# Ledger of designs, part 36: VHH binders against o26223

Target 1, 191 residues: o26223
Amino acid sequence: MKLLWTSQHIKVTVHIDGKVSKMDVLEAIKTRRSIRKYQDREVPEELIDKILDAAMCGPSAVDERPWHFIVVRNREMLEKIPEVHPYGAMVKDAPVAIIVCCDSSLEKIPGFWVQDCSIASQNILLAAHSLGLGAVWTGVYPLEDRVEGIRRLFSIPEHVIPFSVIPLGYPAENPGTRDLFDPDRIHLEKW
Key: E = the ipSAE of ESMFold2; O = the ipSAE of OpenDDE; V2 = 0.75 times the mean of E and O plus 0.25 times the DockQ between their complexes.

## First folded at step 1 (VHH)

Design f35 (framework vhh_8pnl_2)
Fold by ESMFold2-Fast, scan of step 1:
Structure f35 (fold): chain B 191 residues (1-191), chain A 124 residues (1-124)
Amino acid sequence: as target 1 above (191 residues)
Amino acid sequence: QGQLVESGGGLVQPGGSLRLSCADAGRIFSTYAMAWYRQAPGKERELVARIYSGGSTNYADFVKGRFTISRDNAKSTLYLQMNSLKPEDTAMYYCAAYTDESGWLSDTPEFDYWGQGTRVTVSA
């Protein structure tokens, strides 16, 4: 067992007494769906901490790990996100959202922070799904109006770039799984 | 299962009205965009009307002022109120669910769910 951070930035040792997930990695990847409808039910802080721990375990260019996260539970703040993100209407109905940010002062190679934050975002989606939650990735960067809207709303400093907003909660919909395998997109040895 | 199911089609005289309904086994959600398409014999499917999750609507020019699209998210049902029907409105009518407004820069690609259609015939 390792340490996890709470919203107060307190490191706590967490003990796992039993099996917490019944999905293997491939099942989680293949069955994860974007969830936009949530139960009126709070997500425990412990689950958010596990999700953020998973987010930070992704690979990053030259191990720069430029990601920072804002955890938003305040209803008034969640209700304001659709005003600056037109396709984020579902965020106001979520019990919590995670804003994935890049601290540009941590960037070692120009431009790779986009890939780093994409990886962190995907890990959040997979971890949430594996823990019985639903989530959806909504894009912020590189749309200038969304970047500045989110920055203003959450008092994000100029050297930090909001990348994505990921609302999450207990799912109130089940869209089913997709079969997306397309062998025509696989080329052996050459194009 | 989980396909869209249309109902309400039939035979009607010119100038008459019909109300089409579309129900889904768990696919109609408040965040989905919904649409009605039609296909006349020997023609391609064409968009009739679209309604976004927020309630905004878009209509084909040939039905503006005559047809009204609406949704009841509590009943998971999409409607098309068709007034002042013309012989040219004769077609199979299909409902579709997709995430075009929420699919923009979201993780879910546009996802077209189609029903089997309901037949509308406008003739004397």
Scores: ipSAE 0.000, ipTM 0.137, lowest interface PAE 15.6, mean pLDDT 81
Fold by OpenDDE, second read of step 2:
Structure f35 (fold): chain B 191 residues (1-191), chain A 124 residues (1-124)
Amino acid sequence: as target 1 above (191 residues)
Amino acid sequence: QGQLVESGGGLVQPGGSLRLSCADAGRIFSTYAMAWYRQAPGKERELVARIYSGGSTNYADFVKGRFTISRDNAKSTLYLQMNSLKPEDTAMYYCAAYTDESGWLSDTPEFDYWGQGTRVTVSA
């Protein structure tokens, strides 16, 4: 049975006119792209609040919810992030960044915090996209140099682990959509 | 645009060893995650090993401790030490660099930089 995946061209009509059209969850997932260029435009606090709310709505192992979020708007701090994060160059151009962290003292089962913070990070990306913002997941953990760099820069306690840095802003690029479906990655019943 | 150039391939007997090198003229090794891939005749290209900028490594299941990926940032060179080579390891070996600013941890783990490859032949 040839699953004829009709590539429905999801026309992401980016309505320029400030009306955040309600994007359904599948549309958000399928049309989301990493955005690394941002407009010289501030992100309202209300949108950040909504994004953070979404970030906290994901599941976590045994409901441990180990995540913390540092919201960074200070230009000096944003400009310093690339110094400790070699792939964080775009952060200096973003009006705001969210640093997702794990409080290890909140872990109930060791190791699942990575999944928890990943879910939170992805929710940030999806929420941002649904709200007309662009974002990108810049990985910190598990790279020790990045972890330590971010830790020092933001005076993060030893029991708290920086996981990701996510710059956000109104997008100044449009990478377009892509089809990432790969049937070769699907196995039925067994490998 | 940095050019990746592989070397070190050749003919070896089963059980032999080779050390592959990948030189980066663009000095992207200091910041980028790097990987070795291989492609045998009639087969798809497959990941052999990957190394992150922080030094963490991943290996394909078939490696089973036989290969070691490493990098020298000062020399802008990636290495693959291959020991206990088998006939099934016969392939063209390619060096690749992640070009996504988030590397492997990004939503787009694409390689934009590939070398021309170096041929490894394991034959009795």
Scores: ipSAE 0.005, ipTM 0.254, lowest interface PAE 11.9, mean pLDDT 85

Design f36 (framework vhh_8pnl_2)
Fold by ESMFold2-Fast, scan of step 1:
Structure f36 (fold): chain B 191 residues (1-191), chain A 123 residues (1-123)
Amino acid sequence: as target 1 above (191 residues)
Amino acid sequence: QGQLVESGGGLVQPGGSLRLSCADAGRIFSTYAMAWYRQAPGKERELVARIYSGGSTNYADFVKGRFTISRDNAKSTLYLQMNSLKPEDTAMYYCATKSGLPYWTSKDSEDYWGQGTRVTVSA
């Protein structure tokens, strides 16, 4: 008879509006959804610290870790983002947003910073979800008008490239679950 | 680079009230949070209250229920309403702003500080 290996899942417990929830890693991945509606409630800075810690733990090409992050809580600044990002209307209604940036001076392999910043962005989304928050990735790079608009708004130096804007907050919507598993996209041994 | 100017301090009897003001007299481009700190003679500087850009507030346990932090964005002014004052509240009160990451939220991580306003609570 074939022996099977067992694995242990790590549970995360968070207090949210007096509510206690637990989530394992697979549950977090499968239940994370883009959240664009937020409660009128600020996110504690300790949760932002935990999210940014998780963002920096992603794998990076030759360990270059080119990420820099701008945390935006200023209401006037959040309200200006939709002016330079047409699909970022929800950002003005969020209590906080994180701008994921690449410091090109830290890049060791040309072009891999896009993958590095994508990994950091996804880790922000998963960490936020695990902590009972909702978030959405709004794309900046590679759209030149958005890159320059965000750079101008936040005084970002020329050697730094804004990659994504991720508004987050306590969710005011529940989009439900999706079954996205498609076995036709899985090929055994060869295409 | 900005300059913060505090006012509203003074002498008051126990149980009295004072309202402190902090005006941004200069240019501060980014404002993540604004805070009130205090320092009594012979003691370390300690956080009293913080207000974030979204309006959320945080208070030290020793002032919770007695002090209220607020801001008027149109006037670029931060306030601290102090009620039910105690002799233990006697200190120099400072306003401060934070523009960077919250990882370093100690007194040494604040970006701009005012010169302070003195509050004396005595019988």
Scores: ipSAE 0.000, ipTM 0.107, lowest interface PAE 18.3, mean pLDDT 81

Design f37 (framework vhh_8pnl_2)
Fold by OpenDDE, second read of step 2:
Formats: structure tokens, sequence, C-alpha cells
Structure f37 (fold): chain B 191 residues (1-191), chain A 123 residues (1-123)
């Protein structure tokens, strides 16, 4: 059992033995951190299924649900991702990664797919955290070199746009928690 | 990659003053909140002061008007003016950037915290 301490003394219990502790949504949001170091431990398929289920529960523009997910466990492929994603070095150390993609043929309104896939990606991060896993959002879109790199690497068709690469694993680091609330970013009624 | 480097710590007598500085070797998170924390021996790290992106500030209850947090974005530097220091203020003081952990290019978790500067208040 690993105890994560928040700056607000919120204890997040991560069960190393695979037991999933109940975490409410607000706790998950507030205590989630990007995790870039992972244990040498496989992630059960059941957890991936739960994460993907969560990924598909987000809203989308006019319910277009344009997202697709590539689940990558192949070590060779994981090791190749950093070659086309310069800030994806941690992916090679993860037991699994999820690539979130948009099928443009499913778009009903142009441009909202970015929001849709962002919501899906965030849900992956929150779900992973709630299940005792660590994850990080590595951006692919809108950087053309990364988009094309991932596309080629995974033979993604032209009408499908890779959006994010999210490595996942049991966390091998504890970056702590931060208070990200900024009242100066809140405007009442007008700017 | 930016690295936060604290300075200005030292030994002072009770009632004395120190000015801490936190310099960012890279790009300071000027659009995010910055904060000073401290950790005394055997105690947990605690917030001392925070300055938000728009300049608003928060202070811990123990500060009681003795400390002032400020930032100079042009110099990529955070400051903590500490007056009327007490023995209880003895601690390692850390600078922190409280920005997003979602980075496109250069942010590492280690960049959010400095190595600290030691403040000792003793008669």
Amino acid sequence: as target 1 above (191 residues)
Amino acid sequence: QGQLVESGGGLVQPGGSLRLSCADAGRIFSTYAMAWYRQAPGKERELVARIYSGGSTNYADFVKGRFTISRDNAKSTLYLQMNSLKPEDTAMYYCAAEGTDFSYESLHPSDYWGQGTRVTVSA
C-alpha cells in the first residue's frame, strides 16, 4: 500500500496488491498527477477495459463519438514511439499505452473532435488514477511531425487522426499534489 | 528545461530579516501560480505563501504579515521577504511552480520544485 499525500493532507491510498480503492470523482480530479515512471508490472486487461469504458462515457459534439483507441502492449512498438515522439520517452518504460484517435468520417461538425478526444483522454487519466495506475498525456495533435510519425508507425489511415499517446502502469514515482486553483483566472460576469 | 534555484537563506538572529530568491534557469511559469514552502526537521512540508498569475497572494496563518511574496516575471525570479523572523521559522525553504502537469515540450516534474535554501533563526 502506497500512501500519497496531498498538500491538503488528503490521503490517497493506492493498493499495490491490485485492490481498487473507492475514489470519488472530486478526489480523483484533485489528486491526479502525471506519472512517467512505472513499475515492472503488467496491467490487467480488466483494468484497461474499465479505463476504455470510461473513455467512451464522455460527451461529444452532437454525440458524434469520433474516438478510436489503439491499445499497445507490444514492447517493440512501445520502444519505437519515442522515436517519433520526442517527449514520449516514458512510453518505452510503460507496460501499456493507449493511443487516442479521431475518425474524421464520424465527425458531424468540423473541429469539435479535438474537444471530444480531449475529454476521452482526460477520462482515461482519471480512470487510471482511480484504479491505482499512473498515466500521462503525451500530446500528438496538433504537431504535424508527431501526428505523421504515429500514423506511420501504427499504419493509421489518412482519415483517422492520432490525437494523444497515454502510457499507463503502476506508478513508480510520487510527484505529490499541487493546488492548481487560481482565483485570478476566474472572472465574474465579465472579463 | 527550467530549473528553480533558491538562494538567500542563512543564519539570522530572532527579529532579523532575510530575502529569499528563486530563479528559474529556464522559463518561469509566469502564467501559473508560484509558491514558497518550508519544511522543518521532523515536520511536513507546509505552504508559506502563494502568488497567483494575476498577482493575488495567500499566506499561511503563521506568517501574520511578516513575510511578503512577490515575483518579477521579467527576471524570472520569485521572492520572499521575511521580516521579524522567529526560531520557529527555521526550515528548508522551497520554491514551487504550480502550473499544469500537462507539458508539450519541456516540463519535468523535477522542474516544479527547487532544491531549497536553508533558513536558520537562532540567538
Scores: ipSAE 0.021, ipTM 0.317, lowest interface PAE 5.9, mean pLDDT 86
Fold by ESMFold2-Fast, scan of step 1:
Structure f37 (fold): chain B 191 residues (1-191), chain A 123 residues (1-123)
Amino acid sequence: as target 1 above (191 residues)
Amino acid sequence: QGQLVESGGGLVQPGGSLRLSCADAGRIFSTYAMAWYRQAPGKERELVARIYSGGSTNYADFVKGRFTISRDNAKSTLYLQMNSLKPEDTAMYYCAAEGTDFSYESLHPSDYWGQGTRVTVSA
């Protein structure tokens, strides 16, 4: 299938062999679930490109956009992630993972890179879901042992901070839906 | 605010069977991924089996074909059926409530460990 879209005056036509989800933004947000079980099926590079483009479209503090991404498809490397991430066991079964990093040399205002990388991580999850994939955010920062473990495993420079590891693939599970809307958490005009 | 309580451990001969149970007195058991971990003497804690809220399962290679994980959401209970037990299966076995289908993987309260049940496989 062909998709035509624009990013900062660049028009891209993406040719993929699968159907793209027709869900709107609200549907994508409400139906996204953490997926930890994946089919033994490759994710096309074109879909990864779409996901990474979406990741870079998030807002960032003073437009610092400190994001860098490592795309990991090598099975032996994916199988080593659980050795340094206690809750990353599912990564070894994923066809691909994206490591979201902060390049601290791009930081314009101290500390806001955490929010920036959180936004990029959520955009990856939403974009993956909208394209028929499943993913889960595995937390790296601010856990020092995980940060250093991932840094060593992927030869990440000291000025770059690994933030999250997001395995993704075609889902092999279908979690049920839950209604999480809680009006008691909404306060009108004051607390 | 759950407390996981493991039971069913004991002494068994090689080739024997045991069924472990983990009762969750907490909330939202049916939405949690649940797992069994073990810690053998002098070794680190390792994943044995996991079952997701949707029923999908994962097993460590060293137990595939011998152990079966299952859940009863109505009773908020997780089980591990252990067959063809080997001396190397000797360990403390722990139940873990892991994140939900809305969680990201962190040190969340939902990742609480149980107190463990001892399995000894010896002649």
Scores: ipSAE 0.232, ipTM 0.615, lowest interface PAE 2.4, mean pLDDT 84

Design f38 (framework vhh_8pnl_2)
Fold by ESMFold2-Fast, scan of step 1:
Formats: C-alpha cells, structure tokens, sequence
Structure f38 (fold): chain B 191 residues (1-191), chain A 123 residues (1-123)
C-alpha cells in the first residue's frame, strides 16, 4: 500500500516492503537499525566525507568539539580489530570503519567529552542511514582493555582516547523497525 | 551460564489457561526489556508480548485481551498468563531479552534466548 503523507514537509511513498523513497529526520531516527552484515561493495569517499561533516555538526560542552576520527579502509587493519575488541567481529567484514576519538587537549570542561563523542557517534549512524548505508556502534570506552588495544593497533597518542568503532557499508540485512515507545518513562511535572 | 529457562507449558483443551514462567539465573533482570516469542511447526518465530523495564507492555494483535505479560524483578522471573487458548496458539514458547532493541554492549544476542516450553491446545 502507498502512503502519500507521513510528514508535513515531505511526501513519502512506503511500499509493502517498508521502503521509504524520501526520509525526513523523524523517519531517519525511527528507522535506523544497527547493521552488522555488509555487501562486498566499496563506500565512496564522498559519502564518508558527508558522514564526518554531519558528525562534527553535533553539539559539544562549551563548544569544545574534542572529536577526531580515524577512517580505516585497509583490510589487514580491519581484520585485526576483533583481536582487541571481542564483540567487533563484524568489523573485519565491513568495507570501512570510523574510529571516534577524543583529543583531551581540546577539553574545556572535564568529563563532558564522553557525551560529545556519543553525539558524534550517533550522528555518524544517522547520516550513514540517510545515505543508504548501514552501520553499528561498537563500544570501546570505558573498557580499559579495549581502549588500550585500539590505541596500540592504530598508534593513537596517550592524550587521545578511542571512544567507539563504527563499521559501515551497504547493508546486507534488513531487521525492520522497532516499537520502543514506553509511556512509563515519561513523568509530568514531577517524578 | 546465566541461561533463561522456561516452564509451565503443557496440553490443554480449547478455552483453557496456562501460566508460563521464565527464570533468569545470572543477570540484572530489572534493566532489560523482556519478551515472549512463539514458533508453531513449519512457521517462523514471532513476537507474542513484550514488557519494558518500566512495566509498560506491548502485545501482538492475535493475543490482545487473552494474554498478560508480567515480571517480578526481585525473583528475576518473567510470566505469561495465557487465557482462552485456541488451537492456533499451539507452539514452542520462548523467553528472551527483547531482540528489537539496539546494543553496543559486551553480550551476544544469542546468549539471551531460552530453550522453549511446549504449549499444545487440542481436544
């Protein structure tokens, strides 16, 4: 069935398979899924540039913008990530991964870099989805063994903290969408 | 190792009732959204009911008004009260951490399924 209006800003067509021909921001947020299976197909550099531009547009504490990014396309390096990240097995099968890092020398207020890098990581996931790619956030910080393993593998200096590893590619799976709205988590005026 | 274990299945007449239980021996139960899935012979596994950590529930249309999902966080136990059972409800019933969620954590999704309990509804 075709649905012609799902937003006041964009006419969208939703096919029987759930495919959206144009995606507004709310639909992008609601339909993004973690993707761990990728096509054997390269991601153009232009798309990576768009994703990283979006990542850097997130808010940060006192505008400190402490994020740095490592783009990994080298197959041998991608294959070594599971050796230092036990739950990152899918990274070796991805055409590319982005490592989100905090440069602690850019901190203006201690501790908020975690939120800053979380925002950048989520923007990467949303931007990838909006461009027809799939991605997954694999956690590095605050697990000390993973932080040090990634640091050594990619020659990351001591003042820089690896935060997340995000493999991405053209999706080879479609897990569908989620229904997560829980009104018990909404409190009016008081707890 | 921290396996979910279902119980309470059995053979019942149409219109009968069963209460399924799922015990979690090794986890912080209260922080997870939990679900019941079922798989009938020759069919794929489908969601029956979901309960979020805050207690809110979601049901498949084919069980609304007949089944009730609940949790006892102190006992790390999930329940499914099944009333007005129909032959179409015949299936293996599985307890699981809600698979619709996203995660970037230490645990594999496969670690969060139970082995199942059989429900047969017939005359």
Amino acid sequence: as target 1 above (191 residues)
Amino acid sequence: QGQLVESGGGLVQPGGSLRLSCADAGRIFSTYAMAWYRQAPGKERELVARIYSGGSTNYADFVKGRFTISRDNAKSTLYLQMNSLKPEDTAMYYCAVDQSGEWYTLDSPEDYWGQGTRVTVSA
Scores: ipSAE 0.014, ipTM 0.250, lowest interface PAE 7.6, mean pLDDT 82

Design f39 (framework vhh_8pnl_2)
Fold by ESMFold2-Fast, scan of step 1:
Structure f39 (fold): chain B 191 residues (1-191), chain A 123 residues (1-123)
Amino acid sequence: as target 1 above (191 residues)
Amino acid sequence: QGQLVESGGGLVQPGGSLRLSCADAGRIFSTYAMAWYRQAPGKERELVARIYSGGSTNYADFVKGRFTISRDNAKSTLYLQMNSLKPEDTAMYYCAAPESDTLWGSYDEKDYWGQGTRVTVSA
């Protein structure tokens, strides 16, 4: 996949972002919600590039960085995702989706790619939220039928494993904020 | 699917007491934090009290020391004991369980809100 923006265009995007309301890291984490309803608005490619940059900044086991990303904007392809992902109905209404994949040839230590791709997926959700977008993580791995269905739909090679499908768009819903802090789940010094 | 049913509201004099109940007919009760909210006419809905998965509680400053939230997991019921009621406590009271924010994304879980129970505090 080729990014559409050069370094100069990325700088312009950063400058534009400087004029909008900023959210600190803790605020972004605490106020992010899964968004499944989207406005009929195009998401600029420069925002997608920024989100993918954030995705790749996550830590990975032994720095293996096994992730690859498929950016899907084609309406016909988005409409086919629910056929292979029964809980992905909202994807057909999204202006864009990102498929997070693991390239197993990049794996340095067995099994940690799941954690690596989880980190990349969460960074996509947080970056989208910080940029005024809404997104939701729809699970693919480890469900064999979904993995195979997504692989075939997007011509993904045998050595690459589709991990998650994340539709994104400008939110058309506001579920509000959640207070999820639970002190009973914190144990000091021992269980 | 989960249906929260509030009861126990009514008209009371200042200084009186009421106990609100919230029954979970849909069996969504037990592992999640549960909350009581209230909304007075012309105002936004505001958090009154929350009870967490292990039984810890949190209260809004305006009810601290007067209200007590509790749950009975065996009966799938949430309670709000309201003491020393004031005219400014007059509102519709709602119990709430949070919307699912699932890793699998698209499961049809939603915030569960009851229909509310009205509390009026006046002489």
Scores: ipSAE 0.005, ipTM 0.360, lowest interface PAE 10.4, mean pLDDT 82

Design f4 (framework vhh_8pnl_2)
Fold by ESMFold2-Fast, scan of step 1:
Structure f4 (fold): chain B 191 residues (1-191), chain A 123 residues (1-123)
Amino acid sequence: as target 1 above (191 residues)
Amino acid sequence: QGQLVESGGGLVQPGGSLRLSCADAGSIFSSYAMAWYRQAPGKERELVARITSGGSTNYADFVKGRFTISRDNAKSTLYLQMNSLKPEDTAMYYCARDLESGYWTDSYPEDYWGQGTRVTVSA
């Protein structure tokens, strides 16, 4: 296991040169897109720390907070992910990936950890987008072959379940925006 | 992202061959798993074959040994080579970006399906 840098380890304010995106929450939600093409450019540790801080601020069932995160920057390790995740080819081209995991020993109510880790994964995507980065959620759980492949590759203990692999970096593509509001899916008072 | 465009369908006699093509104008073709589906009149769409970004293939039992799926990432094109065609293969054939690569995806349905190409196998 490698030591993870968080805001608790770094109590210093760092000035980042250049403009950090200042989106309101609704704009961030509506304009976030899955990004699979990345610039050949490092992501500063400070930005990863901010993203992980945001990930841990999501609600969890009975406040169980079962998530753990693996930050992968090592090129050789990133290049091995597609071997165990056949649809994760873009991960090898990303400067960094975050693996969202559930520590089952922290679970207080059975089965809700999936929702807890889903919330954390979405917060990673939104936080990355708000900071000018692009990311994509590649699914691991509940596909048992991917779960076991990722577990073996990153030495994840049996009581910990890898949930998602999220590569991220500065975007090298710009998909259009979406207009998905459908009032027919809103029912008043009854189905 | 633009829509997928299928071509290569037509009328063929039983035992004949056809090669279907699916052109994707998107620059991210190589990052997607791709699939061919078909839909016969009065039936739902069924998976025919799929190919991952790494080239691993999977086939429906009813086409194994007769059909071959392949891709050319440089041309952003997916292919389906169909041999030993049977009347039961008559259908509209669709290519699709395999949703498994975007398990939690924000892409629209139109990003995943082409308009289809018709294959008719008759004597």
Scores: ipSAE 0.016, ipTM 0.332, lowest interface PAE 6.8, mean pLDDT 83

Design f40 (framework vhh_8pnl_2; at its last look DockQ between E and O 0.09; V2 from the best seeds 0.00; counts 0 for: pae O 12.3 > 2, unsure alone 60.5 < 65, placed apart)
Fold by OpenDDE, look of step 4:
Structure f40 (fold): chain B 191 residues (1-191), chain A 124 residues (1-124)
Amino acid sequence: as target 1 above (191 residues)
Amino acid sequence: QGQLVESGGGLVQPGGSLRLSCADAGRIFSTYAMAWYRQAPGKERELVARIYSGGSTNYADFVKGRFTISRDNAKSTLYLQMNSLKPEDTAMYYCARSDHTEGFYLSDSGMDYWGQGTRVTVSA
């Protein structure tokens, strides 16, 4: 089954039933939006595997690759996430969520793990979009209450830092696209 | 597109208090993150405080419990209660709003709308 969304001058094709979009990288980046409404439909494990593969393909500082991923499908756990994450209301409506974490014991240079996990998180979003899914990045780190909430909820060890919660599902909304290009932010040769 | 209008700035003595207000016209106020920024003369704009749609807040290190950010969704108004003001708090204070709710923002680039600012001067 194919779901077509139109917004303004941009057509976005969303594939369902495990079909992979032929969306190129620039199109994926330009048309990706945060999706917070999902169909009552399960996401195949094969798609999650592809997304996680993409998540691990990003660069990291000195190739430290500090990331871990918790895949959450349990309905009870999904419903508890909003209790500790004020921006996580949509998680209870998603068939699956990925929690991106950092294992601090894998960090080689202090502080770069934030960049590493950000890249992994963004790749999850882009991969999801390219596969016909919707997702949203709900930030956990660096807000202490969210970090500790997620830590307790999922029994995450102290040396592991939850970074983001990313619910995923087949999209049930079309928020359109945004043009965020700003030529005033581009400087030639010097500031 | 909604317009942000700040008010409440003025001249106060060190140790004094001010309450800033930001009126937000034109959007579903309760669904967006809001923030206060400030810019002192010759300095870069910096985050003072942020409040998310869920009510969570974060503050800059220099706040140290002196300021409180809050929102009244019924009035579509953002507030900044500033106590124990110091001369170094002298700045133009700006209200900002996001038009999305991704959960966190790394910088001021996450804010999409800005007010014209209200001036706060702390001087003996």
Scores: ipSAE 0.006, ipTM 0.231, lowest interface PAE 12.3, mean pLDDT 86
Fold by ESMFold2-Fast, scan of step 1:
Structure f40 (fold): chain B 191 residues (1-191), chain A 124 residues (1-124)
Amino acid sequence: as target 1 above (191 residues)
Amino acid sequence: QGQLVESGGGLVQPGGSLRLSCADAGRIFSTYAMAWYRQAPGKERELVARIYSGGSTNYADFVKGRFTISRDNAKSTLYLQMNSLKPEDTAMYYCARSDHTEGFYLSDSGMDYWGQGTRVTVSA
């Protein structure tokens, strides 16, 4: 589908289970949920390409864009992720996972790569949701054992830091939408 | 999310028993799935047992047949009955609750709130 600029906002049209749905940006943000149960169904490469394109469009400190991505479809490799990520059990049941990494050689300002990779991770979650997929962010950095476990499993060089593992697929659960707006967290003019 | 307060930890000999409690003050306790996690020094936290709002339970293989999770919704309290304790059970034990979390630290458990923990030491 195409992103259409209207007079008031950008429209995204998504095909879900053969049906066309419209999702604006606010709807996508508000209705995205972490999905940990997936259908036994392949995710087309074209959808992964769209998700990664969206990931790379995020802002980064001084526009350093330090992110690299590993796309994992191999079943044996997906099954090994829970061995090095204690809370990544759902990854073995996903058709694909994306590992978000920082290439430290691309970093222009030290330390901001964490925010950069967080932005890329969130864009992956939002893009997946907009395309009718479900995903969950499983944390890797800054937990040393998870970082080194993922590095060894995927032959990641020392100058590259694995940041998150994001399994994704067609959702096999529907947790519903949350109502989280809390005006007590909004301060006008001063604290 | 309010305070989860664990209690009942202590020093026990191998083969002994211990019962942990977790109070969820100020919360609508009965609607949540609840779990016990543990963390030994230098290791990641691992799921020990989970109990859903409907009463169904799930146990880690390493405690199955030895530990029993239960809940008292009227008292807003979660329990872990630990029998046949082993030195390998030595850890800080944490109470957790879940309503399909967006948390990315405990990603597979769906748990995003933990108490301060209670220490269990099984000495030989």
Scores: ipSAE 0.288, ipTM 0.673, lowest interface PAE 1.9, mean pLDDT 84
Fold by ESMFold2, look of step 4:
Structure f40 (fold): chain B 191 residues (1-191), chain A 124 residues (1-124)
Amino acid sequence: as target 1 above (191 residues)
Amino acid sequence: QGQLVESGGGLVQPGGSLRLSCADAGRIFSTYAMAWYRQAPGKERELVARIYSGGSTNYADFVKGRFTISRDNAKSTLYLQMNSLKPEDTAMYYCARSDHTEGFYLSDSGMDYWGQGTRVTVSA
């Protein structure tokens, strides 16, 4: 891995498996799509490590950093997720999934852990995209049947709350960029 | 999830007018941007007009003021008034609802949502 810096503005260039990645941050944000079809191809542990490093770089309420991550590669376990998560059907087809959890014992300001774990989840999506992977955030919290189903499946203790399941892999689809800008959502000076 | 149903297409002479309608049975119509697309034989699908949730509009350059997109949120209906029609406007016209595929509680892929289309033919 090699990082390159300039003094006028900071751009991150990384050497990924013999390739140089040059994705501008705004480009990454604008071009990231939810990817639900994946190639039959393993995702190297190194890439998962980079994604989780990025997940933990997000801000959190009073720096509480309440997140924990479960990395799931086992086929049998991935195939069981849709049994407790009806909208997670694509998870069985992914080479790997990341479960984002909140450890409520780390919560310093009540009620902000949802924002904290949302930030980590979005960072996972952006980091995966920047590394040539596709991912999708499938919601668990606050749907109690899904929370309990995932908790039971992965032996998650009562004080830990599964927040999201994020399958990822090399994309087998290209939905393209969409024009979602809505100028009626922008208000100058006041409503 | 709702279904988009287009109507109002037909055969018209050059210079004529048509009004297309698109009924959306979805329960949250007013929160979506809506659009009309068209596809002529042998061509790629292209944007015609878009209307955002608050009523702002955007038109493809080829429209040149001839078409007007509008929405009636009370009836969950999208419209395209087409005036001064030309033979090059001959195409299947589709309405589309803004992409739901980024939602994390959706039932599956395919939330880029298209109607089945209505045919517009401009000829003698």
Scores: ipSAE 0.016, ipTM 0.361, lowest interface PAE 6.4, mean pLDDT 83
OpenDDE, second read of step 2: ipSAE 0.005; ipTM 0.247
ESMFold2 (binder alone), look of step 4: mean pLDDT 76; pTM 0.790

